VH-VL binders against Large ribosomal subunit protein eL28 (rpl28). Designs and how they scored, part 4

Target 1, 132 residues: Large ribosomal subunit protein eL28 (rpl28), of Dictyostelium discoideum (Social amoeba) (q9gs21)
Amino acid sequence: MSQDLVWSIIKKNNAFLKSSHGLTLSAEPGNLRNKNSLKYSGLARRTTIDVAAVNGKVVVSSKIVKKAAFPAQSKKTTTFSTVNTRKTARFVKTLATQYAPELRAAALGRLHRVQSALRSAKKAAARKAKKN
Short names: E, the ipSAE of ESMFold2; O, the ipSAE of OpenDDE; V2, 0.75 times the mean of E and O plus 0.25 times the DockQ between their complexes.

## First folded at step 1 (VH-VL)

Design E1_a1 (from E1_s5 with heavy chain T100R E101D Y102E E103Y I104D T105F Y106W G107S D108G; framework fv_ecleralimab)
Fold by ESMFold2-Fast, scan of step 1:
Structure E1_a1 (fold): chain C 132 residues (1-132), chain A 123 residues (1-123), chain B 107 residues (1-107)
Amino acid sequence: as target 1 above (132 residues)
Amino acid sequence: EVQLVESGGGLVKPGGSLRLSCAASGFTFSNAWMHWVRQAPGKGLEWVGHIKSKTDGGTTDYAAPVKGRFTISRDDSKNTLYLQMNSLKTEDTAVYYCARDEYDFWSGYFDYWGQGTLVTVSS
Amino acid sequence: SYELTQPLSVSVALGQTARITCSGDNIGSKSVHWYQQKPGQAPVLVIYDDSDRPSGIPERFSGSNSGNTATLTISRAQAGDEADYYCQVWDSSSDYVFGGGTKLTVL
């Protein structure tokens, strides 16, 4: 029964892929309990840096709140593919150094985790495509 | 294959206005941030301003010396970038370059440049 | 506002190594890009993200960036390398900043 063996292997591979593919590192936009954003917990924070995986890409966002202005904040968002790992890391370093130096190490750590998860998912998908 | 071609430069009197155009080809214009960079005769490069892609909000930012006088716009249906220059000063005399920044928007670099168009502001 | 400082001129003999510096406060925390400009021509990107080369740029061109100084290194200099060289960074307070430019003369 060659068919039964092939079916069993396919089911295992699909289950592994699905658990990796279901990765979400960002809470919904505007979520008050966003544990994936790099914000100061417990106090009002004027600058935040968010790193998230969206549609197989890395999305980096920052917000700055300016005093005595309306609107009192500036939001910037930049999207990166996983192919440009060096550019993305350099961008995050620059953002953190200028806006929130205390978040630099955490932001880079978050970025590494996001990139590793996306690479893992892509490699798993590529292996499945090559076998089929 | 990627090409940027500026036009609209010329001689203008102080206080006057000019509109520069940059025709883009060889890439998906709507996905790129586009910049204007200028160079006064015998001097260095100076960033003028940029306009973001539609995906990134289509907003503009300007260098302090031109803020309030210059306006950058784009027409993605025509693959064309514009620079509207008002209240021109003699200090605005320069070659104006159109430049592309396709993917890294804050740590961005200018990977392709047009040949430039000369704007001379004198009486 | 953020400022980048370059030497006005650098001379190098044919076949020797030229080094062009770009100084800025904590520039090592930024991505530095380098452009080559020959008389009457538009600038050409030769190094991006501190040390990466665009397609078509010879391996003789390399870059580094640490602390307060970024460096463009041109090994085995050729007559065709004679040009003005500009460094450039992005800064949150100043947006896109260029150095003043360095004229490289190949002797």
Scores: ipSAE 0.006, ipTM 0.538, lowest interface PAE 12.5, mean pLDDT 77

Design E1_a10 (framework fv_ecleralimab)
Fold by ESMFold2-Fast, scan of step 1:
Structure E1_a10 (fold): chain C 132 residues (1-132), chain A 126 residues (1-126), chain B 107 residues (1-107)
Amino acid sequence: as target 1 above (132 residues)
Amino acid sequence: EVQLVESGGGLVKPGGSLRLSCAASGFTFSNAWMHWVRQAPGKGLEWVGHIKSKTDGGTTDYAAPVKGRFTISRDDSKNTLYLQMNSLKTEDTAVYYCARGEDSYYFPEYYGMDVWGQGTLVTVSS
Amino acid sequence: SYELTQPLSVSVALGQTARITCSGDNIGSKSVHWYQQKPGQAPVLVIYDDSDRPSGIPERFSGSNSGNTATLTISRAQAGDEADYYCQVWDSSSDYVFGGGTKLTVL
């Protein structure tokens, strides 16, 4: 395929998957996401870790699918009231290490970006309030 | 009770060596990043170096003035932190504190040093 | 190479509000920690991550951090607050950096 065509597809995929503050990670290889999504949506059996900023708080959501003869699925959401807590980083680290170790580094990187964005937003709001 | 107790300070000649120890109790030492911070008489605090937890790679980092001369190590089975000081200079004269950072992965900037030892005086003089 | 600047000394009258500043290039993008040190004693963490208090630190202690200046605020100052105060950040090029310290005198 030509470089121009590949670049165009990448741009469209990035725009389509645009997130404002929320980020979703899957334990599956990236190539699996490029297959027919309708076929895969019917299975709904992927482990995911989502880190998002919601109303000034960090929200960590997980959908954990255990591999077994009859797969069990657990959906969990944990809210952290402040970006300045070591508990959030420890929680994400432990969650990823236990259920999706291949996503550990990516999940912690996403948490860092979310916390940085919230910190910047908080400081911007404080500056605006201080002006008058 | 969370506590850090330092030992090993004393008088040493320029070019000499000294090893400091820091005994930890009351917390899970193996999970903690540990720091050495010094303070010359009448001067401010100066970071010396740190060692990460084994889970975070157990790596060390040093301030430029001590790099290549000082070595930080830990023995998690004994809950003890060490600072091996070689090729000591008069400028190394200071009270040396051990301090606990928290376990962090990507965010060392978010954690302060929340527990400190009493400090041990190292005097480098002829 | 990254540097933090603090005033050498600040005076406050008993019961009044003291403000100690810590200046650094774009310090508002960093997490600032504050330590209290009394003569002959080890430092004590009084504020971490700009504005959070460790357990046991009175509510009179608060912090802020924006732009190029971080501030430690001590309201209703008490004689026992007389100490040296140090700010500290982590910087990717300089690791852990302390300010020069500010001596707070309670009159």
Scores: ipSAE 0.007, ipTM 0.558, lowest interface PAE 11.4, mean pLDDT 78

Design E1_c11 (framework fv_ecleralimab; at its last look DockQ between E and O 0.03; V2 from the best seeds 0.00; counts 0 for: pae E 11.4 > 2, placed apart)
Fold by ESMFold2, look of step 2:
Structure E1_c11 (fold): chain C 132 residues (1-132), chain A 120 residues (1-120), chain B 107 residues (1-107)
Amino acid sequence: as target 1 above (132 residues)
Amino acid sequence: EVQLVESGGGLVKPGGSLRLSCAASGFTFSNAWMHWVRQAPGKGLEWVGHIKSKTDGGTTDYAAPVKGRFTISRDDSKNTLYLQMNSLKTEDTAVYYCARDDWGFAMDYWGQGTLVTVSS
Amino acid sequence: SYELTQPLSVSVALGQTARITCSGDNIGSKSVHWYQQKPGQAPVLVIYDDSDRPSGIPERFSGSNSGNTATLTISRAQAGDEADYYCQVWDSSSDYVFGGGTKLTVL
């Protein structure tokens, strides 16, 4: 699913900003594959990266399948100030390059749109406060 | 080392056409957004347009003065960016630069440019 | 139709601090990039996202962006800093907008 579609859904629903209604970018085609097919193919789990606006800040969330002897998935969340846009982009780029390189462009594109939406929302709020 | 080399500039009469090329090396071209920026002699920089990476939709956007006359395309198998310029006018006279863009944010590497002169 | 305004020229004595302004309506809400262009050469990115420096750009180059004005600051100006400087933003209508450029002269 395209990152433009995912972003459109997020912007339409404020409650949706903290969670996807099951809508996730994935390095694998998803969990529709049966368990034995994943086991024999060597693909064990999906790695995901989500970028969202939460309470006026950029939040990057990931679910990463590690290759260590204890391969449990971990979910990590990092919150960024909107003023450090290049630092945020480098974090997402590095994360995707290391763990899900096929998602790198999609994750960075989503980050760009989230940052633009936050700037536009701040402009709108400032204009309304000044007008009133 | 990132390299961008423009070519295809020259002298052309008003109403004519010209195609510019930008050969890229030293980076994964297919992941980059690419821009054309021009500079009339003695004047400032003017954005002409861009093309996004395929994964970001592969779409183009153009500045108003060139919309409908100029077409940006890319060939990822050849690492080459193109600018097709039709219906050229004297005000299109400029050095044309190609530039790489990190992700629609900043133009971090530029070519040396190619001169297009449109005169009767 | 977003517009950026820069002074046509700025002069600075060798070793002193130069400040080049870029004015635009609510520019403080946008990411501002700065490019240096020497005669006969391609532009070079010197500041991006208001205040960040690319690799290889000396710390003498700094930037700020607030309200309606972004500023490029060059401390301890050197003869090699003599160039044209352009500010640039991305406008929400998918346009990339450059300022008119400022000629920095180092005396």
Scores: ipSAE 0.009, ipTM 0.556, lowest interface PAE 11.4, mean pLDDT 77
Fold by OpenDDE, look of step 2:
Structure E1_c11 (fold): chain C 132 residues (1-132), chain A 120 residues (1-120), chain B 107 residues (1-107)
Amino acid sequence: as target 1 above (132 residues)
Amino acid sequence: EVQLVESGGGLVKPGGSLRLSCAASGFTFSNAWMHWVRQAPGKGLEWVGHIKSKTDGGTTDYAAPVKGRFTISRDDSKNTLYLQMNSLKTEDTAVYYCARDDWGFAMDYWGQGTLVTVSS
Amino acid sequence: SYELTQPLSVSVALGQTARITCSGDNIGSKSVHWYQQKPGQAPVLVIYDDSDRPSGIPERFSGSNSGNTATLTISRAQAGDEADYYCQVWDSSSDYVFGGGTKLTVL
C-alpha cells in the first residue's frame, strides 16, 4: 500500500490524534514534530526516524519498508546510555541522511529537545536528592 | 563564538582560475557540513555547492551552473573550507559566502563574503 | 528543477504585521527555511524547519508551511526589519533552492 493511500485512510481518524487549541496534533511514534501530516506521519511513511527519551536514555529508532507489497518492516533501535550530544547527533545525522534526508533537520531538532529534557530531569533529581 | 571568514576574492579574466578559502572557528569544524552560496550584484542568493563531513562520507554536490568547473574541498586539520573555481565566466561574478550546516538546521552561520569579479 | 516563487516586494507600516509568501509545488512536504539580509550584510537565519526560531531571533518572527505556500510573518514590524528575505528548501533533484527574495519596506 502506498504512503498516500495509507494517509488518506488514517489522517482524520487514528488513535494518536489530539486536539489542542483548535489544532490537530499527533502523538504517534515516529512523528518528530507531533504534526498531523504525511510528512511527519510515523504510521503512513515507509521510512521513519524516531528519537525518544526512555528511562533517562536517548533511544533512536528507524523503520524501513523495502517493498510496498510486503509489509515486512525492518525496525532498528539504538540506545545511548549517556547524553553525549556529539556522538548521538552524528548517529542521527548519518541515519537520517541515509534513509530520510528530508527529516534530517527535524530528527536532529527532536534529539536536541530530548537531550535538553533529560538534562533538566537529571538536575531536578539531583536537587531533590540533596534535600532529602 | 562561531566565525567564518572568507578570503581569496578578486578580479580575474574570463577563463581564469581562483581559489577561495573560508577559515572557521568557534565550533567543531570536522563535524559540520559546509556550503558555498553566492550572490551576484543586486541579485538573490544562489547555492553553489556543499561538502559533507568526513563521518557522513565527505562527498560533494554542486549546482548545475558550476558543475565540472568548481571543486569544494576541506582541510579539517586547518578548519578551512575551499572553493576552487576554474574556467570562470562573467556570470560567476558575485559575492561568495561560506555557510555552516552543523546540526542540520539549514545554514545557521554565514561569513561576510568575498567578492569575485570576472571581467575582460 | 524545483522552483520557489516570492513576491518582489512587500510594504508594512511601523508596528503592523508583514507577511511574506514562498510558493512551490507541494512545498508543505518540505522543510522551509528563511533568511534575512540587510544591505551590505551577510544573510541571517531567522526561521528553520517551517516554524522554528534560532536562538536570538525575536518571537515577532514566525513561520508556517502548508500546501503550496510557506509564509514568514513579522509582527509588530520595526524599522530594523527592513531587509531582503529569502526562503530556501532542499530537493532531491535540485539540491538547495532559494527563492528570488522579497524586499520588505517598513513605512
Scores: ipSAE 0.350, ipTM 0.826, lowest interface PAE 2.0, mean pLDDT 91
Fold by ESMFold2-Fast, scan of step 1:
Structure E1_c11 (fold): chain C 132 residues (1-132), chain A 120 residues (1-120), chain B 107 residues (1-107)
Amino acid sequence: as target 1 above (132 residues)
Amino acid sequence: EVQLVESGGGLVKPGGSLRLSCAASGFTFSNAWMHWVRQAPGKGLEWVGHIKSKTDGGTTDYAAPVKGRFTISRDDSKNTLYLQMNSLKTEDTAVYYCARDDWGFAMDYWGQGTLVTVSS
Amino acid sequence: SYELTQPLSVSVALGQTARITCSGDNIGSKSVHWYQQKPGQAPVLVIYDDSDRPSGIPERFSGSNSGNTATLTISRAQAGDEADYYCQVWDSSSDYVFGGGTKLTVL
């Protein structure tokens, strides 16, 4: 796979995510040792779901829904191939329903766009290999 | 025809170790997530753990009662799933099934099971 | 951890409709799968994704899932339907969860 093809996929995925209203993407705060501070309490309770294309794969990430006193949940990340599209959709559906039911359709829409972009890139790579 | 055949069960003392195998055929094993599910005599089904396909990250997850003691692995070149059981306890006595999870987070095909008895 | 509750047993007369319930907090937001297990045999998937049937499963088997209860319905019950039935879901925190099982007796 060429680097240009990989960057094209990443750009398309980023554009889809940036253009979509619905799911909120959140960066982790720095200095995680101070999570008990008031500054980090609100961020620790934020609900976020992210669906992205990384290295030809679908990466689904989620962050703690609520900062529990006992015990705290961590950020979770799960990787899926484009082969298991139905399984990936089930995972995203369940995750969105638990964390952000109002955004379930938007999350599945993002997944569809990410998977479509990855399939298009795979087809392009196959055509390039066939011609060479 | 999808087939799963477990082997390796037997009698083992508490604190001992045992390795189970599951030979798979009739489907593309490397694309499937695989599970171990157990059933104590006269009791219900209990999920033990799973391993994802290598393409989906190849990671494992375990039920709380076995976490840290059991390890699931796979050898896609041999179409074989494994369960390494360490620090066995009497409550681990059960028939152990391997099962396929194609896409639905469901076990669509099961093996016949292999009995593990943990007793002194 | 997430838990599913099933009745220990259900009886149905030959030719009548059996209903087996599976209760869980907000289970209607999850996909429920059902397994049939006959004595000495491995489980068989009979319903997946709340209401879909695998190839080979009779139309007499159907499912529903809403709110806090999922139901497996077996219409026109036959002697061969006598078995243990288990519901199962995937939960983001608990992974794969099975109900305790229900023994169906066909009278």
Scores: ipSAE 0.040, ipTM 0.651, lowest interface PAE 5.5, mean pLDDT 80
ESMFold2 (binder alone), look of step 2: mean pLDDT 93; pTM 0.953

Design E1_d5 (framework fv_ecleralimab)
Fold by ESMFold2-Fast, scan of step 1:
Structure E1_d5 (fold): chain C 132 residues (1-132), chain A 124 residues (1-124), chain B 107 residues (1-107)
Amino acid sequence: as target 1 above (132 residues)
Amino acid sequence: EVQLVESGGGLVKPGGSLRLSCAASGFTFSNAWMHWVRQAPGKGLEWVGHIKSKTDGGTTDYAAPVKGRFTISRDDSKNTLYLQMNSLKTEDTAVYYCARGFDEYSDYYYMDVWGQGTLVTVSS
Amino acid sequence: SYELTQPLSVSVALGQTARITCSGDNIGSKSVHWYQQKPGQAPVLVIYDDSDRPSGIPERFSGSNSGNTATLTISRAQAGDEADYYCQVWDSSSDYVFGGGTKLTVL
């Protein structure tokens, strides 16, 4: 018995993650669902990635469907400061590349928009303070 | 490989205008924030301004000494960055470098690739 | 406006360790980047995000940043390391700020 089997069934302790503060990105195989058969209808992978600004920080949330001996879904939330843009981008790249490559560009674009908006707001506030 | 090539430098009289170009190759230009940085003869590096990527709205910011006189623009269909310089002063004499702020979604607050520079001389 | 201060020049003996400082108010809260510029050439990024090296930059180059001082360290100095070195940060009030540059001489 591997230690990893225990983790495949463990979920986040937070009972409620209410409302996205940002854009939710989801992937579903396009043409696999164009055919109305068991082969296509029940075999689609679903992964969602959400990137949002919360209290001046970047929050990345994901719901990942994993193939395992026992199929499992994991919900995960990770918080980053705006100072660590490279670290956050690398995290999002790795997450998307590993679980939903088709969402990679959209997720990175969303991340950059969120970080840019937070920095623009901080820059505007600082410039106003500097000018007095 | 990633390459930036500046052109358009030359001799201009005070009060004149000049437009610099920077041809980019080897990366997805539309994803990059692009900068102009200058260096007066025998002096240090001075940031001139930048233009954000298409994804981030393509907005511009400028250093105080050039604000209102210089305009940065880009043509993503031609992978080209521009610097329009108006009302030139002798203090604008410098080698002008274009520089890439980042490739796809790296930290955009540093310059990772630089062109060779083009000399602008403002003299009567 | 936010300002970075570097020494005008630093000398190091061949094979020894050079240290180039970059001072700024609370610079340790910012990300510091370092550029090398040889005569007649464009600047080259040698350190980014305080301590990371781009591909192709030898391990002899390292960086640190804490408090009010960031440092570029060049171990086992070589003649080819002679250059001007510039530190750079982004500041919300001043945008992109470069230090004045330090001329490194390898004796």
Scores: ipSAE 0.007, ipTM 0.528, lowest interface PAE 10.8, mean pLDDT 77

Design E1_l2 (framework fv_ecleralimab)
Fold by ESMFold2-Fast, scan of step 1:
Structure E1_l2 (fold): chain C 132 residues (1-132), chain A 129 residues (1-129), chain B 107 residues (1-107)
Amino acid sequence: as target 1 above (132 residues)
Amino acid sequence: EVQLVESGGGLVKPGGSLRLSCAASGFTFSNAWMHWVRQAPGKGLEWVGHIKSKTDGGTTDYAAPVKGRFTISRDDSKNTLYLQMNSLKTEDTAVYYCAREGTYYDILTGEEYYGMDVWGQGTLVTVSS
Amino acid sequence: SYELTQPLSVSVALGQTARITCSGDNIGSKSVHWYQQKPGQAPVLVIYDDSDRPSGIPERFSGSNSGNTATLTISRAQAGDEADYYCQVWDSSSDYVFGGGTKLTVL
């Protein structure tokens, strides 16, 4: 095996681990759930888009905050299977374009990593069964 | 660098026996899962069987058509894989390849296996009267 | 037993994109590997784990796998790509399974 091949395999598996981290994307740079709790709490009213893996499925969540005399907050979740890759990508594009265009590239990158992690986990389970 | 070299092929009569060897070099043979794959003239690839690395128990598995007639073994001290073929039939006529199943380390699942990344050039076994 | 189905042959014009399919029940849950074999030569691994390329394999080769179909895609086809292509998976009941192979002709 060549060094290029070894590096590619290591990057793939490392990406899987990073994807399982559960990062949350926000409309404002720096509003990350993985920051200290007090700082994150101060940003709870901002629009966010979250893409996560739950029970082998892709879950896209959004919290949209409207600035008005009566503040309105709504959280919506939509669940996708991994086989609906194009549909899920279109949904994330539309959501980001409409409510948080600054998050579009990051949200799509996150979605790709989450989908890859789910496929990898399913195949890793099968390979473990093969080995034993 | 990494290579597999097969030997032992030839003409044999139905009901006969033949032993194939596969000499490995350029990698740590004892850590590798090794396969035998055959290809009848003008036909597709057909898996024959495999032997796991010593660390994974050194167990063998065989395709249904050869089970009970063929035996796979390895000698890690000589970096050599073997295929002992008994009770040969005309339908066993094929080019026999030895192949290494590549490995990588996954932090979550440990040592993982992917496709057959190194193949020998093949040795022809003809079973005919 | 588990079976993989490939078309017997696929033709592609020089410089165009070839797509070779490999169909199997719920194949998207399995890791698919692809091999290229030229006449008189041993097979060469060109794609592993659905979509990864071994070192030395051109970026023109790519793969995908979802549902019941895996696909090997060869973009900007070259004369040297003319070969037989085989998909392969591992299945808990059938162990290692190869598809029947697809002959790719570059026109």
Scores: ipSAE 0.006, ipTM 0.584, lowest interface PAE 9.7, mean pLDDT 80

Design E1_s5 (framework fv_ecleralimab)
Fold by ESMFold2-Fast, scan of step 1:
Structure E1_s5 (fold): chain C 132 residues (1-132), chain A 123 residues (1-123), chain B 107 residues (1-107)
Amino acid sequence: as target 1 above (132 residues)
Amino acid sequence: EVQLVESGGGLVKPGGSLRLSCAASGFTFSNAWMHWVRQAPGKGLEWVGHIKSKTDGGTTDYAAPVKGRFTISRDDSKNTLYLQMNSLKTEDTAVYYCATEYEITYGDYFDYWGQGTLVTVSS
Amino acid sequence: SYELTQPLSVSVALGQTARITCSGDNIGSKSVHWYQQKPGQAPVLVIYDDSDRPSGIPERFSGSNSGNTATLTISRAQAGDEADYYCQVWDSSSDYVFGGGTKLTVL
C-alpha cells in the first residue's frame, strides 16, 4: 500500500487527526516514472514500525521481517484506547527491542508525539467548546 | 507566592444579602478565569460560577441553584474578585472558596485556592 | 447533567497502594483533575490533565483515565495522605463537575 493511501484511510477514520506522521513505512508514494533501484526493492522487505492517531486512539502498525523463513513477514495493527498509558509505551518498546532495536528510540519518540497531539486536540476541542 | 484571601462571610437571615471579596496576589490576575466554589458543612465541593478574563470575553456563568440570585464581578485594577449573593436560602450555607483557573493553555482545573470564608444562612 | 461517581470511602494500610476511582460516561474523552482536602483546609490540586503532577506533589501520586473510569493511585501510602479526594472534569453541558469525594483512611 502507498503511503498516500495509508494516510487517506487513517485520516478518513479520525475526526481529531492532526498533521502527524509515523516512522517511515515500507510503502512509497506512487509514481509513474520508472526508476528502478535496489534501494526501493529492499524497502518492501524491511521491518517497519508506525505509530498514528485514529479515532482519538493510538494505533501501532508493524511489518516484521524474520530472517528464519521466506516469505517471513507478519503485518499487524494493534489499537490502544488511551493516550496516557504505560502499556502502550511498554508494547512499543518491547516490539522495537525484539525486532528492530535501531528503531526503538524513534518509535518511542513518535509515540510521545502522537500522545501529545491527541492530548492537545482533546484539550483544544474542550477549550473551544467552553469558551463559546 | 500565590495567595487568595476571601472575606465578607458571616451569619445572615434567609432572604438576606452578602457580598464576598477575594484579594489575589502573586500572579497575573487579569489573565486568570476566576471561580467561586462552595462546600456545605460535611458535604462535597460544588461549583458556583465563574468570570472569564477580558481577553476571553469577560462573561460570567453560574450553576443552576444560584442563577438569578448571585452575581460575579472582578476589578482587575485591584486584583479582586467579588460574589454578590441575594435572596439567600438555608441551602446556601457553606464555606465559599475563591479559586483560579490560571493555566493559560487549555486548562480547566483550579490551580490555586483561598482558605475560604464561611457563610451561614439561618434564622 | 453530567455526573461523576466516587466510592464514599477507601482504606489502605501504611506502605500499601490506594486506588480511588472516578466513574463517568465516556470520562476517557475528558481531562480529569484530582484534589486533596484535609479537615479544615482548602483543597489542593494533586493531579491535572489525567496524569500530570503539579510541582511539589510526590511521585507516589499518579493518575489514569480511560473509557468510563479515571483512577487516582497513591503508592506507599503515608499517614499524611489521609484526606478527602475529589475528581473533577469540565463538561460542555454542565460546566465544572466534581465527584462526591472519597475519604481515604490510612490504617
Scores: ipSAE 0.000, ipTM 0.525, lowest interface PAE 16.5, mean pLDDT 78

Design E1_s6 (framework fv_ecleralimab)
Fold by ESMFold2-Fast, scan of step 1:
Structure E1_s6 (fold): chain C 132 residues (1-132), chain A 124 residues (1-124), chain B 107 residues (1-107)
Amino acid sequence: as target 1 above (132 residues)
Amino acid sequence: EVQLVESGGGLVKPGGSLRLSCAASGFTFSNAWMHWVRQAPGKGLEWVGHIKSKTDGGTTDYAAPVKGRFTISRDDSKNTLYLQMNSLKTEDTAVYYCARSEYVYDSDYYFDYWGQGTLVTVSS
Amino acid sequence: SYELTQPLSVSVALGQTARITCSGDNIGSKSVHWYQQKPGQAPVLVIYDDSDRPSGIPERFSGSNSGNTATLTISRAQAGDEADYYCQVWDSSSDYVFGGGTKLTVL
């Protein structure tokens, strides 16, 4: 699971490395699902929240890990086409409040920075078009 | 539970000054955007200004009628919001409410909790 | 400057449905919030983000927002619903804008 997480981070970084940095927030380490391990007792579980700018859009990714005899994971990615939207803020806030309250302020701060960066990029593009 | 309690209202003469306070409890004050909203007797609600959370830089914005005369500040160590009112005019007569906004970094903020209000009367 | 227009008053019979409108240019592109205020009391948030209810607000309260008009709907009106109702939006040029308020009378 940790190895899956590393690969996932590499994929995400490669996907938006040329557009913007991604931010991954995590509460605690995840399970080693990829390691062909039969032992799950005593292993930590992890919930993560990512907020990134990808191709002019806001992308929110989450990985919710449930503790069980077999580790259960739910990874979801939601894309928001508008930069300044209450729906995106509500989604991030609700997600953080339910699954990782300790990450709430950081996730909302990251969302603001991502939205601000996209707004600035759009304004810069408009200025160049107007000048040329 | 979330509670906001205003104080400091009273009678003041035109050109005078007054400072209002709002004591907050039941939430992490430093993470909230705080607002002042006023209501003249028998009239509607009017936004006065806000101060952003410490995380958002603690910057302030004001409605045009009060800009340059009113100053909003906060003391996160005391969970208290302030409104310093200078150069008061008769048209500033109103009940002043403090109000909280929980959604940060969103231009469509709403006021989820309000105090009871404190009356400011500007009269000669 | 951005302006919101509400009717001065609306009357509804006990148990019937009241509708209070809030009109503004392209208001459907904004998030509309609604507050209830009873005489001598502070406003109370009853609807936010066009149609969401805060905890403790009964399902009789609902909202919609499209085009140039947002609507607060109060079904099965009760005597205790008699109050002033204000709509509110945020606008980049005007910051926080309130409607003039609507007095709801329950007959």
Scores: ipSAE 0.005, ipTM 0.532, lowest interface PAE 13.0, mean pLDDT 77

